# VHH binders against q12xb4, part 3

Target 1, 267 residues: q12xb4
Amino acid sequence: MLDFVGLGLFDEKDISLKGLEKIHNADKVYVEFYTSILMGTDLEKMEMLYKKKITVLSREDVEQHAEDWLVDAKDSNVVFLTGGDTMVSTTHVDLRLRAADMGIKTTLIHGASIASAICGLSGLQNYRFGKSVTIPHPYVSNRGVRVVSQTPYDTIKNNIEAGLHTAVFLDIDKDKGYMTVNQAMEILLEVEGKLGEGVMVDRLAVGIARAGSPSPVVKADYIEALRDYYLGGPLHIVVIPAELHFVEAEALVKLAGAPEGILENID
Short names: E, the ipSAE of ESMFold2; O, the ipSAE of OpenDDE; V2, 0.75 times the mean of E and O plus 0.25 times the DockQ between their complexes.

## First folded at step 1 (VHH)

Design P01 (framework vhh_8pnl_2; at its last look DockQ between E and O 0.06; V2 from the best seeds 0.00; counts 0 for: pae O 15.6 > 2, unsure alone 61.8 < 65, placed apart)
Fold by ESMFold2, look of step 2:
Structure P01 (fold): chain B 267 residues (1-267), chain A 122 residues (1-122)
Amino acid sequence: as target 1 above (267 residues)
Amino acid sequence: QGQLVESGGGLVQPGGSLRLSCADAGFTFSSYAMAWYRQAPGKERELVARITSGGSTNYADFVKGRFTISRDNAKSTLYLQMNSLKPEDTAMYYCAADVRYTWGSYTEYDYWGQGTRVTVSA
């Protein structure tokens, strides 16, 4: 049997009681840290609380070598742990499909997802979100040219034109680190300078840090101001709202410190 | 647009073979899912094949075993071996890369090449 268990947002205590019960009854427990990172914990703390040895799987182990460890679930209870909710913003449904082909039963034990957390923290309505996007770290090409992806700008533009908010994930890189809201604002403004379409001009953004922690930070302001606002340590995420309903605008003002002037332009 | 560079396109007879390559020295292919797309004149861009960072592959149904996607992470190069080429394969072929960590979909590619043309003429 293979149980997929979500770890939630921040630390080892965010696991559900059902998830913890599955771990206690498991013969093997696997985790992957490449789709999400729980900033409030580490493997040692997880093993201490869960009272179980946990084997870390790489992206290659999960995506290419899945059968090598999935076979354990034919004759034993296997748990696979993922930050957040296992099937949200991952390709892990592939593991369920492969398990089914092998005659292995699977179950899902859900965890809190960043997708719902940003709605609660900001007050923005979940049904008003369009396609999400990630801002990747810029890189230097083989010709020495700095390359910055324009895809996030285009996604935000399309969502705004459709009246939809954009959840903007920020890249994680072993060498370049965790992208901050400040860096993300700079990248979006850089692309605006190249494209000149006005998408980022006078544009409201919401910066969120450490969702799920005891003291998350949520700050809404225009992109130029948010570029200079310190949100503290990782992980950071950005939301770019489109046209706001009055309840959403009130929430941003009262909960995220948005400029009160945004209330003057609400339908 | 990113600076992924495709090569290996050209004119080929039906039934022939081509090997497309995609490279960028500043791009660490081992961390990214990669794909080949194609676009014939007047048609929408369509997926040809993709390969995860771990090497798992997926192919469009029109490939029918004729094409093979592969990657050489040491050389930071993505390949598409195309065999048994048909006139219907005539298109601009694009290399694409996805970020390592994302809330979004695995079908969202953040970096694209400019393409290499493949022409299969009777």
Scores: ipSAE 0.000, ipTM 0.396, lowest interface PAE 10.5, mean pLDDT 86
Fold by ESMFold2-Fast, scan of step 1:
Structure P01 (fold): chain B 267 residues (1-267), chain A 122 residues (1-122)
Amino acid sequence: as target 1 above (267 residues)
Amino acid sequence: QGQLVESGGGLVQPGGSLRLSCADAGFTFSSYAMAWYRQAPGKERELVARITSGGSTNYADFVKGRFTISRDNAKSTLYLQMNSLKPEDTAMYYCAADVRYTWGSYTEYDYWGQGTRVTVSA
């Protein structure tokens, strides 16, 4: 048996009671931190609260050498832990397919996801979101050219034209660290400067830091203002709203400090 | 601008074979999921095959059993082996990289090549 358990947003206490029961009944417990980092905890705190030894798996252990540890689930209870909800913004469905090929039964114990947390924190309705997108850290090619992905700009543009909000995930890199809302705003404005389509001009955005923590920050303002706004430590995420219904606009003003002027021209 | 370069296209008779290659121009190839898309004359672009960084593959129903996607992370190269080619496989074939980061999800278009033309004709 292989049980996938979502750990939620921020620390070791975000796990559901069902998830904790799976850990207690497990013969082996694995975790990966490459798809999501819980900023309020670490391996020691998790092991202390869960009262179970946890083995950390690398990306290679999960993606290239999964059969090495999946084989244990044929004759024992194995739990695999992931930040957030296991099958949201991960490729872990691939592990379920590999397990099925090996005759291993799998279950999902859900955890709180950033996908729903941003709706609660901002007041924006989840059924009004379009495709999500990630802003990667810009990089320098082997020819010495700085490369900035245009995909976030294109995705935001297409969503806005369809009347849909965009969830914008921010890159995590071993060397460059956790992308901030400030860096994301700079990148979107850089692409705007190149393309000149006016998509990011006077564009409202919502910056969110540390969802699920005791000290979350939610700030709605125009992209240029958010570029210079201090949101504190990671992890950060951005939402770019499209057309706002009255309740959404009111939530952004009252709960996220959006400019009161956004209450004009609500649909 | 895309950082991927496709090659290997050409004219082939029905039942023939071609091997397409896609070379990475310097981003972290081994971390990315890769895909082959195609666009036939007068049609929308469609997914042909996808491979994760770990090597798991997915294929469109119309190419299953005929096409094989593979990658060589040491050479930063993606391949599409096309066997038993049919006239309906005639299209421009594009290499795409789907960046997967710890926190987020992606569209299918982070990085694109210019395409390589495949023509299947008697």
Scores: ipSAE 0.000, ipTM 0.393, lowest interface PAE 10.2, mean pLDDT 85
Fold by OpenDDE, look of step 2:
Structure P01 (fold): chain B 267 residues (1-267), chain A 122 residues (1-122)
Amino acid sequence: as target 1 above (267 residues)
Amino acid sequence: QGQLVESGGGLVQPGGSLRLSCADAGFTFSSYAMAWYRQAPGKERELVARITSGGSTNYADFVKGRFTISRDNAKSTLYLQMNSLKPEDTAMYYCAADVRYTWGSYTEYDYWGQGTRVTVSA
């Protein structure tokens, strides 16, 4: 059996009791930290609290060599841990499908998700969100050309046109680190400069840092201003609102320090 | 993870047309920039066309308006309409998916299809 367990948002104590029970009953426990990471803890603290040895899987282990460790679940209980909630990443869904193809039964134990936390922190309504997107770190191609993703810009644009907010996840890279709200704003503005469609010009954005921690930061401002706002340590996430309901606008002003002028533009 | 499967290749006479399809069995089709590449025997793989998740398109210089890349996100399918085909268009055509894109630039793609063969011959 394979149990997918969400660890929650911040530290080892965010796991559910049911998740902990699965770990205690497991013969093998794996974790991946490339889709998300608990910034308030470390592997040692996790192992101490959970009273189980945890094996860290790389992206390659999960995406290319999953069958090598999934096979253990045929004859034993295997737990696969992830930051946040399980199955939020399509990688996890893929794993579950592979397991199914192998005849392995799977269960899900849910954890707190950044997808819902951003609504609570910002006051934005969850049912008004469209397709989410991730801003990847820019990279240099094999040809020596710097590559910036256009996908986030397009996704945000499409959502705005549909009157939907966008959750913008920020890339986690082992070499480049945790993308910050500041970097994200810079990238979006860079893309705006290339495309010139006006989507990001004076666009309201919400930066969120360290959701689930004792000291989360939520700051709403126009992208140009938010780019220079210090939110502190990781993890960061961005929300790009579309048209706001008056309650949302009020929340952003009162709870996230948004410019009061946004209240004047509400229909 | 997505699985890309190309179809629509075949034998066609010069001046003829083909429509290639690339179906994604994955879950993130709409989040990817998509591209068609081709590789002729003894030649390097080259970009044919790109399309962003939002529908912006870019074409290689040799296309010259003959090909059209499009996508249907609802069907998770990428298309390449190829008109006015020439013998030099003979190649294996590959579908690729990537979240990264820069106009006029080559990039690494997250996913590749197995390819579909296009042969243009009298």
Scores: ipSAE 0.000, ipTM 0.195, lowest interface PAE 15.6, mean pLDDT 89
ESMFold2 (binder alone), look of step 2: mean pLDDT 76; pTM 0.771

Design P02 (framework vhh_8pnl_2)
Fold by ESMFold2-Fast, scan of step 1:
Order: structure tokens, then C-alpha cells, then sequence
Structure P02 (fold): chain B 267 residues (1-267), chain A 123 residues (1-123)
């Protein structure tokens, strides 16, 4: 048996009672932190509260060598922990497919997801969101050329044209660290400078830091202003609104400090 | 290390057909969005067709109605059926793996491009 358990947003207490029960009954507990980490806790606090030893898996352990630990689930109870909800903004459905190929039964115990948290924090309606996208850290190619992904720009453009908001996840890299809202704004403006399609010009964005913590930061402003706005520590996420319903615009002004001028752009 | 291997290119007369294949033995094929790109000498690489993990397809305007992209998850293979070929379709055709990973290193087109297969359309 392999149980996937979402840990929620911020600390070791965000786990559901069902998730905690799965951990207590587990023979082996694994966790990965490369897709998301709970900023309000650490491995020791998790092990203390859950009263179980937890083995940390790398990206390679999960993506390339999963069978090495999945075999444990053939004859024992294995729990795999992720921040948030296990199947949101991860490739972990692949682990379920591999387990199925090995004759291993899997279950999902859901955790609170950043996908719903951003709606609550911003006041933007979930049914008005389009395709989400991740901004990767820029990198240097094998030929020594700096590469910046165009995919976030294209996804945001397509969503805006359809009247849909975009949830923009920010890259987590072991060496480059957690992408900030500031870095995300710089990247979008860099792509705008290359493409010149005007998508990011005078574009409203919402920066969110530490969702689920006792003191999250939510700041709505134009991309150029957010580039220089300090939101504090990770984890960060961005929302790019499209057309706003009146209640959405009012929520951004009252709850996220958006410029009052945005109220003039709604009906 | 040999993640994507294209095949099926060749020489064909205008109006002919070819089927390209791309084997992806180095990844979890079923969850990846896959695409075909092409590049003629002296031109930039351009998207031909894309298929998501869920099977949704997208085509460049210049191939709509002539090319069909498909995938076989059991064989970890991507296909491009090319019909009514024109001299303008002459190019190196590249398979690309597109995924929604969280690290910038996972979005590199150079890490996830095959070596290409050559298509020549001439009388």
C-alpha cells in the first residue's frame, strides 16, 4: 500500500487528521521538499509531532529511481508526503502509475493547496482562473546562451485573451533557491522586452508570500511596482488577473492594497 | 544520455507522406507534453505540433489539416503523421519533451531535444 499525504501550506500542524492517521499506521514514511517546503517547520519538528522517522527523497529518487523505494509498498504500508496537496503542481501522478504497474494500491489524502489559498487571500474567484504556469529560473544553455522560458508569458497572454486569471507558480531550485515575486516580475518584463507584444505593460499582478502562515503578505500592484516591493521570506506565488468582476477589484484594493484606479476598469 | 530518438525521416515527392517517430526511453513519457519542431537551414526552429499529457493537440497554421500528432504511452513514443508534403516542409524535425517541472533546469530545450530526423521534399 502507498498512501500519498498532502501536508498543507505552512507547518506540521496543517496535516489532516486522516493524514496523521496514515503516518501513525505507516511502516515507512518518505517526504520530498523539491516541489514545495513548509516554511513554518523542519524535519525534526515533523518527526516529533508525527512520532515517525521520515526519509527525505531527492528529485532523482522520485523521478528516476522510484522503484527502489516503491517496492517497500508491496508488502508494507508506505506513506509519501508532499507540501500542499500531493497531486497539485507536481508530477506525482507518475508515482501512482508506476505503483499500479507494480501491483501496488495507492490512496490520496488531500492537503490544503496553494491553488485554493490564493483565491481566499486575493478574493479572486476560482472559476475565473485559466491554465496555471510555473516560471523557471533562467539558466545558461549548453552553448553558453542565457535562456529565459517564454512559456509563462504565452500562458498569461492566452489566459488574458480568454478573460481568465493566471496562477503563476515560482521555481524552487536547490542551488538558486526560492524564486521571489520580485524575480518573477523581472523575468516577465525581460520576456516582454524581447517579444514586444505589450502583454506585461501596465499589467496588474498579485504577489503572495507565506500563504497559510499567521502573517501572510498579499500585495496587488502593477508588475513594475511589484518588482521592487519587499514581501519577505518564501514561499512566494504570483497571480496575474485578467478582466475583474467588481467584487474581485474591490477585494484587491481593500485586502491587497491595489491602486484604487483599478476600480474604474470594471462594471 | 539518449533521452529522445527521432526516426522516420527521408526523401519524398511533393504530395507524399511520412510518419515520424520519437522514442523517449529516459523519462516518464505519459505525464509529459510532447512536441514536434522543425528547422530549415538558415531559419529559426519553429513549432509544428504539440500534444499534452491528456491528449489535447495544437498545430501551427501551416500544417493544420495535413499533419497529425499522436502518442502511444505504452511504447513511450510520439508520432507525427505528415500528409500532402510540400517542398516548404523540408527541414530537420525535432522531438521535444515539455514538462511542468519546478526547476529552471527542467525547462531547457537543449536537454530535452532529440538529435533530429531529416525530411526532404523534392521532385
Amino acid sequence: as target 1 above (267 residues)
Amino acid sequence: QGQLVESGGGLVQPGGSLRLSCADAGSIFSINAMAWYRQAPGKERELVARITSGGSTNYADFVKGRFTISRDNAKSTLYLQMNSLKPEDTAMYYCARETYYFSGDRYTSEDYWGQGTRVTVSA
Scores: ipSAE 0.000, ipTM 0.144, lowest interface PAE 16.0, mean pLDDT 84

Design P03 (framework vhh_8pnl_2; at its last look DockQ between E and O 0.01; V2 from the best seeds 0.00; counts 0 for: pae O 16.1 > 2, unsure alone 59.6 < 65, placed apart)
Fold by OpenDDE, look of step 2:
Structure P03 (fold): chain B 267 residues (1-267), chain A 123 residues (1-123)
Amino acid sequence: as target 1 above (267 residues)
Amino acid sequence: QGQLVESGGGLVQPGGSLRLSCADAGFTVSSNYMAWYRQAPGKERELVARIYSGGSTNYADFVKGRFTISRDNAKSTLYLQMNSLKPEDTAMYYCAAEVTWRDSGYKYEFDYWGQGTRVTVSA
């Protein structure tokens, strides 16, 4: 048996009681920290609270060598832990499918998700979100050319045109680190400078840091101003609102420090 | 949903018998199957016996006709009759229930476990 368990947003205490029960009943516990990470804890604290040894799996272990450890689930109870909620990442879905192909039964125990947390923190309505997107870290190609993805820009643009908000996930890389809201704003503005379509010029954005922590930061401002705003430590996420409902606008002003001017254009 | 509570474990001599019970608060009726597992010290949890909702049963190879899994739906109880016990049968014994839920093309499987009952076979 393979149990997928979401750990929640921030620390080892965010796990559900049902998740904890799965761990207690597990013969083997694995965790991955490359799709998400609990910034408020560490492996030792997790093991201490959960009273179980936890084996960390790398991206390669999960994506290329899953069968090597999935086989354990054929004859024993295996728990696979993830930050946030399980199955939000396509990687987890793929893993579940591989398990199914191997004849391994699976269960899901959900955790708190950043996808819903951003709505709670910002006051934006969940049903008004469109396709989400991730901003990857820029990289230098083998030809020595700096590559910046335009996909986030286009996705945001399409959502705005459709009147939908965009959840913008920020890249996590073991070498490049956790992308910040500031870096994300810089990247979006860089793409704006290149394309010149005007999508990001004076665009309202919401930066969120450390969702689920005792001290989350939510700041709404125009991208140019938000780029220089310090939100503190990771993790960060960005939301780009489209047209705002008056309740959303009010929330952004009162809860996220948005410029009051955004209230003037609300019907 | 419910709680599984095992009982009937204890100390028994080799060749002796025990009858384990699992009070399941309705899982015997609603589950796809119920099962007994065991975990010996330092070993992985292993399947002992399974009974499906249709009444079919499966046993681990080491059982060799010594154990019988059964259920009483009226009492919402799962049983494991263990005869001809051996020292190697010493373990914590767990009952489990599996339920499947489907909606809109999604399939969800749920496992429920008890806290276990200890069986010790020793001369």
Scores: ipSAE 0.000, ipTM 0.184, lowest interface PAE 16.1, mean pLDDT 90
Fold by ESMFold2, look of step 2:
Parts: sequence; C-alpha cells; structure tokens
Structure P03 (fold): chain B 267 residues (1-267), chain A 123 residues (1-123)
Amino acid sequence: as target 1 above (267 residues)
Amino acid sequence: QGQLVESGGGLVQPGGSLRLSCADAGFTVSSNYMAWYRQAPGKERELVARIYSGGSTNYADFVKGRFTISRDNAKSTLYLQMNSLKPEDTAMYYCAAEVTWRDSGYKYEFDYWGQGTRVTVSA
C-alpha cells in the first residue's frame, strides 16, 4: 500500500491527523525536498515528532528509479511525504500511475497548499486565477549572454487580458538562493523595459512571505514600490491581480496595505 | 541552451507510417517532460502525445492507439511512431520540452519548441 501524505505549508506540525496516523502505521517513510521546502522544520524535527525514521529520496529516485522503492508497497505500508498538498504543483501523479501498473493501492492524504493559502491571505477569489508561472533566476549562458525569461511577463499579460489573476512562483536555487519578491519585481520591470508593452506600468502586485508560519507577511503595492519593500525571510510568492471585485480590493487595502486609491477603479 | 530539431515528416499515403524524431541538442531528454503537438491548417495547436520523466505516456483520443511516443536515452532522442495515417493527420508537428538547469519545483511550462516538421497524408 502506498500513502501519499501532504506536509502542509511551514513546519512539522502542519501535517494532518490522518497523515500522522499513516506515518505511525507505516513500515517505510520516504520524503522528497526538491518540489518544496518546509522552512519551519528539518528532518530531525520531523523524525522526533513523527517517531519514525524518514528516508530522503532525490529527484532521480522519484522520477527515474521509482520502482526501486515502490516495490516495497506491494507487501508493506509505505508513506511518501511531500510539502504542501502532495499532487499540487508536482509531477507525482506519475508515481500513482506507476503504482497502479504494479498493482499497488494508493491513497492521498491532503495537506494545506500554497495555491489555496494565497487566496486566503490576499482575499483574492480562487475562481479568478489563471495559468500560474514561475520566474526563474536569470543566468549567464556559456556564450556570455544574460538570459532572462520573458515567459512570466507574457503569462501575466495574457491572464490580465482575460481578467484573471496570476500566481507567480519564485525560483529556488541552491547556488542563487530563494528568489525574493524584490528580485521578482526587478525582473518583471527589466523585461518591461525590453518589451515596452506597458504590462508592468502602474501594475498592482501582492507579495506574500512565510505562508503558514506564525508571522506571515502580505503586502500589496505597485510593482515599483514592492521592489523596495522588505518582506523578510523565505519563502516568497507573488500574485499579480487583474480587475478586482470590490471585496478583493477592500481586502488588499485593509489586510495587505494596498494604496487606498485602488478603490476608485472598481467597476 | 539546445534547440529541438524535428525530422521525419513527409508525404505518405493513407494507411502508411512515419516516424518523427526530435533531437535534444545540448541536454539529455531523459530528465524532462516532452511532448508532440500538431497544428492542422485553420486549427489551433493541439497535444498529440506526452511522455513524463518517469516514463508514463498520455495520448490524445484522436490518435486511437495508432501513435506511440517513445525515447532513446542513449541517443537523447524523442520519437513519435505514426501508424495507420489518415488525411486528417495532415499537420505541422512540433516537439516541445521542459528542461531545467536548476532545481525549480514550481516550473511546468514548456521552455523549448522546435520549428516543426510537415506531415502530409494524401493519395
């Protein structure tokens, strides 16, 4: 049997009671840390609270060598842990498909997802979100060319034109670090300077830090102002709103410190 | 970064077969999700087949067991075997890949597209 268990947003306490029950009954417990990171905990804290040894799987173990550890679930209870909600913003449906082909029963034990947390923290309505996108860290190619992806800009543009908000995930890189809202605003403005299409001009954005922690930050302002606003430590995420419903605008002003002037533009 | 290069398109009679290839210059295809798309005249681009990092495949209903996506890790090449071709399969076929040079757990967009290879099915 293979149980997929979501760990939630921030620390080892975010696991559901059902998730913890599955861990307690498991013969083997695996975790991967490459799709998301729980900033409020570490492996030792997890093992102490859950009272189980946890084996860390690499991306290669999960994506290329899954059968090496999935086979144990044919005759024992195996738990696979993922930050957030196990199937949200991951490619782990492939593991369920592989398990099904091997005759292994699977279950999903859900956890809180950043996808829903951004709606609650910002007050933006979940049905108003379009395609999400990730801003990658810029890099210098082997030919010396600075590469900055234009895809986030284009995705935001297309969503705005459709009246849809954009969830903008920020790159995590072991060498370049956790991308901040400040860096994301600078990248979007850099691409605006090259394209000149006006998408980022007078554009409202919402910066969110440490969702699920005791001290989350939610700050809405125009992109140029957010470039200079300190949100503290990781993890950061950005939301770019499109047209705001009155309740959404009120939430951004009262809960996220958006400029009150945005209320003047509500239809 | 590498650019995807499709080959193997051409003119074929109904009921015939073609094998499309997609070369993944500059990186290995075994580490990424890849797909074949097509665009018929006057239609929107549509998914034909997709292969995930773990080897699972997904096919559009209109290929009905006639097409097979596969890869050869030793050659870093993605394939689309097309059998029992019909006139409605006439389209420009595109290879697309998501590749990453960094561990970004949030990105699921296709970063690279080829220029396409034309498949024409007519008597």
Scores: ipSAE 0.000, ipTM 0.195, lowest interface PAE 15.1, mean pLDDT 84
Fold by ESMFold2-Fast, scan of step 1:
Order: C-alpha cells, then sequence, then structure tokens
Structure P03 (fold): chain B 267 residues (1-267), chain A 123 residues (1-123)
C-alpha cells in the first residue's frame, strides 16, 4: 500500500488526523521538499511529533528511481509526504501510475493547499481564477545566455484578457533558494521591458508570505511598489488580479492594504 | 528563447520512417516532462507525444501504434521514432521541455521550445 499524505501549509501540526493515523501505521515514511516545504518545521520536529523516522527523497529519487522505494509498498505500508496537498501543483500523479503498474494500491489523504489559502487570505474568489503558473528562477545557459521564462507573462496576459485572476507560484531551488515576491515582481517587469505590451504596467498584484502561519503577510499594491516591499521569510506566492468584483476590491483594500483607488475600477 | 535543438526531419514517402532527435543545447539537464508537438500549415499546434522522466508516456490517438517517444536522461536527449508515416503527418515538429518540478493547473506548461524540424510525407 502507498498512501500519499498532504502535510498542509506551515508546520508539522497542519497534518490531518487521518494523515497522522497513516504515518503511525506506516512501515516506511518518505518525504520530498522540492515541490514545497513547511517553513514552520524541520525534519527533526516532524519525526518527533509523528514518532517515525522520515527519509527525504530528492527529485531524482522520485523522478528516475521511484521503483527503488515503491517496491516496499507491495508488502508493507508506505507513506509519501508532500507539503500542501499531494496532487496540487506537483507531478506526483505519475508516482500513482508507476505504483499501479507494479500492482500497488494507492490512496490520497488531502492536506490544506496554498491554492485555496490564497483565496481566503486575499478575499479573491476561487471560481474567478484562471490557469496558474510558476515563475522559474532565471538562469544562465552554458553558452552564457540569460534565460527568463516568458510563460508567466503570457499566462497572466491571457487570464487578464479572459477576466480571470492568476495564481503565480514561485520557484523553489536548492541553490537559488525560495523566490520572493520582490524577485517575482522584478522578473515580470524584466519581461515587460522586452515585450512592451503593457501587461505589467500599473498592474495590481497581491504578495502573500507564510500562508497558514501565525504571522502571514498579505499585501496588495502595484507591481512596482511590491518590488521593494518587505514581506519577510518564505514561502511567498503572488496573485495577479484581473477585473475585480466589488467584494474582491473591498477585501483587498481592507485586508491587504491595497490603494483605495482600485475601488474606482470594479467589475 | 527555446534552447532545444531538433534534428532528423526530412522528406519521406508514405509508409516510410524517420527518427527525430531533440537535444538540450544549453539549458539544465534535469526536466520532468518532454514532449513532441507538431503544426501543419493552417492548423493549431497539437501534442503528438509526451514523456515523463519516470517513464510514463502519452500519445495522441492519431499516432498511437506508429510513433514511439523515448528519452536518454543522461544526455537530456528526446527521440521520436516515426513509423508508417502518412501524408497527414506532414508538419513542423517541435520539441518542448519543462525544466522544473511543477505544473500549471491540470496541464503541464512547457518552459522551453525548439525552433522545429520539418517533416514532409509526399505521396
Amino acid sequence: as target 1 above (267 residues)
Amino acid sequence: QGQLVESGGGLVQPGGSLRLSCADAGFTVSSNYMAWYRQAPGKERELVARIYSGGSTNYADFVKGRFTISRDNAKSTLYLQMNSLKPEDTAMYYCAAEVTWRDSGYKYEFDYWGQGTRVTVSA
């Protein structure tokens, strides 16, 4: 048996009671931190609360060598832990398919997802969101060329044209660290400078830090202002609103400190 | 912005075979998904085949049983073996790659595209 358990948003206590029961009954417990991490905890605190040793899997362990540990689930109870909800903004459905090919049954124990948390924190309605997108860290190729993904700009543009908000996930990288709202704003403005389509000009954005923690920060302002706004530690996420319903605009002003001028442009 | 290089296209008779290759020419060697897309004149770009680095594959119905997607992870090279080619397969073929673990909702977004390689199947 292989149980996928979502850990929720922030610390080791965000796990559901069902998830905790799966861990207690497990023979082996694995976790990955490359898709998301709980910033309010660490491996030692998790092992202490859950009363189980936890083996950390790398991206390569999950992506290329999954059969090395999946085989244990044929005759034992194996739990695979992921921050948030296991199948949201991950490719872990492929692990379920690999397990199925090996005759291994899988179950999902859901955790709270950042995808729903941003709606609660900002007041923006989930049904008014379009496609989500991730901003990857820019990199320099072996040929010395700086590469910046255009996909976030294109996705945001298409959503805005359709009247839909964009959830913008920020890259997690072992060497470059956790992308901040400030870095994300800079990247979007850099792409705007190249394309010149005016998508990011005078564009409202919502920066969110540490969703699910005792001290979350939610700040709505124009992209240029958010570039220099201090939101504190990770993890960060961005929402780019499109046309706002009157309740959404009011929520951003009252709950996220958005400029009052946005109340003039209500959907 | 695509740093993938396609090769192996050409002119072939109906029923013939071609093997397309896509090499990483300066982006990171690690990717979760790689795919082949094609675009015929006057048509939208469409997915031909996709492969996850863990081995899972997906094929469009119009190529199932005729095309095989495969990958050499050590070289970050993607292949498309095209057998029993038809005139309807005539298109520009594009390689695409996702370089990080993620998706954009229910569909994977491809970060990098190649410039394409032309496949012509002449009657």
Scores: ipSAE 0.000, ipTM 0.338, lowest interface PAE 12.3, mean pLDDT 85
ESMFold2 (binder alone), look of step 2: mean pLDDT 75; pTM 0.759

Design P04 (framework vhh_8pnl_2)
Fold by ESMFold2-Fast, scan of step 1:
Structure P04 (fold): chain B 267 residues (1-267), chain A 123 residues (1-123)
Amino acid sequence: as target 1 above (267 residues)
Amino acid sequence: QGQLVESGGGLVQPGGSLRLSCADAGFTFSRYAMAWYRQAPGKERELVARISSGGSTNYADFVKGRFTISRDNAKSTLYLQMNSLKPEDTAMYYCATQIEYRYGSDWTVSDYWGQGTRVTVSA
C-alpha cells in the first residue's frame, strides 16, 4: 500500500488528522521537498511531531529511481509526503501509475493547497480563475543571450481577455533562490517594455507572502507600486486579477489595501 | 544541467520537408516528456508538439497532419518530421524537456531548452 499525504502550506502542524494517522501506521515514510518547501518547518521538527523517521527523496529518486523505494509498498505500508496537496501542481500521478504497474494500491490523503489559499486570502472567487502560470528566473543561454520567458505575459493576457484571474507561481531555484513578488513585477514590466501591448500598464496585482503562516502578507496595488513593496520572506505568489465583481474589488481594498479607485471600474 | 542540441534546420521551398533532431547529452532522456516549440520574429514562443516518456503525442492544431514527433530513447534523440512546409512555418525551432511541476508550474525552472535551429520556408 502506498498512501500519498499532503502536508499543507507552511509547517508540520498543517497535516490533517487522517494524514497523521497514516504516518503513525506506516512502515516507511518518505518525503520530497523539490516541488514545494514548507518554510515553517524542517525534517527534525516533522520527525519530532510525527514520531517517525522520514527519508528524504531527491527529484532523481522520485522520477528516475522510483521503483527502488516503491517496492517497499508491495508488502508494507508506505507513506509519501508532499507539501500542499499531493496531486496539485506536481507530476506525482506518474508515481501512482508506476505503483499500479507493480500491483501496488494507492490512496490520496489531501492537504491544504495554495490554489485555494490564494482565494481565501485575496477574496477573489476560485471559479473566476483561468490557467495558472509560473515565472521562471531569467537565464543566459548557451549563446550568451539573456532569456526572459514570455509565457507568463501571454497567459495573463489571454486570461484577462477571457475575464479570468491568473494565479502566478514564482520560481524556486536552489542557486538563484526564491523569486519575490518584487522580482516578478520587474520581469513582467521588462516583457511589457519589449512587446508594447499594454497588458501590464496600470495593471492591478496581488502579492501574497507566507500563505498559511501566522504572519501572511497580502498586498494589492498596481504592478509599479508592488515592485517596490516589502513583503518579507518566502514563499511568494502573485495573482493578476481580471475584471472584478464588486465584492472582489471591495475585498481587495478592505483586506489587501488596494487603491480605492478600483471600485470605480468594476464588473 | 543536461545539454539539448537541435539540428536539421535550413532553407526549404514551400511544400518541402525537413527532419529536425534534438540530441540529449548528460541526463536520462527516457524519463522525460519532450516537446518542440517555435518562435517567429516578433512573436511569442509557441508549442508545436509534445511526446510523453511513454510515447503519447499531442500536436498544435496548425501542424496536425503535417508534422510528426517521435523519440528514440536508445539514441537519446527527439525528432520532428515536418512535411508540407508553409511560409508561416518559418521560425527558430526549440527542443525542451516538458513538464516538471514546481510550485504550481507546468514546466521545469532549470534551463533544459536547446539553443534552437532555424527553419526558413520561402520561394
Scores: ipSAE 0.000, ipTM 0.196, lowest interface PAE 13.9, mean pLDDT 84

Design P05 (framework vhh_8pnl_2)
Fold by ESMFold2-Fast, scan of step 1:
Structure P05 (fold): chain B 267 residues (1-267), chain A 123 residues (1-123)
Amino acid sequence: as target 1 above (267 residues)
Amino acid sequence: QGQLVESGGGLVQPGGSLRLSCADAGFTFSSYAMAWYRQAPGKERELVARITWGGSTNYADFVKGRFTISRDNAKSTLYLQMNSLKPEDTAMYYCAKSTYEFYPGTRYVEDYWGQGTRVTVSA
């Protein structure tokens, strides 16, 4: 049997009681950290709380050599741990399909996801969100040309035109590190400078740091102001609001320090 | 890490066809998503088409119905069949080997790039 267990947002205590029960009853426990990082914990703290040895799997172990460890689930209880919720923003459904091909039963124990946490933290209504997008780190091509993805700009533009908020995920790169809200604001303004469509001009954004921690930071302001605002350590995420309901605007002003003038721009 | 070698670019008339190839000298081709990007002079590089290691395809709206991406895992080769070519398709075309990486949010990160092959569509 293979049990997929979501670890939640921030530390080793975010696991559900059902998830903890699965770990206690497991013969083998694996974890991967390449899809999601829990900034409030580490392997030692997890092993101490869960009272189990945990084996860390690389991306290659999971995506290319999964059968090497999945075989253990034929005759024993295996738990596979992932930050967040196991099947949200991961390719891990592939592991369930491979397990099924091997005759292995699988179950899902859910964890809290950043996709829902941003709605609670910002006060923006879940049903008013459009397509999410990730801002990748800019890079330099083989020919020395700076490449900046236009996809985030286009996605935000399309959502705004449809009256929908955009969840903007920020790149995690082993070499470049965790993208900050500041870097994301700079990237959006760089694309705006090239395209000149006015999408990011005087545009409200919400910067969020350390969702799920004891003291998350939530700051709403215009993109130009957020570019220079200090939100502290990772992980960061951005929301670009479209048209606001009055209660959403009030939440941003009262709870996220948005400019009071945004209340003048709603119906 | 693998060396990507592109071929098949050239000059073609509007309405014509070209088939681009990208050979991966590495031993990991079948484990990666593969993509074709293009870059016209003075413009940013843009995604044309992607094919996952499982064979699922995704196309940019401006090539849907005209271009077909495919892969041959036994030959470690990626293809782009380009039909009904238009002058606006003129660009340098790049092969990329991508991992399906996140957090946060599901995305592809291009780990390796070819040197590009030039496609010119003109009379």
Scores: ipSAE 0.000, ipTM 0.106, lowest interface PAE 18.4, mean pLDDT 86

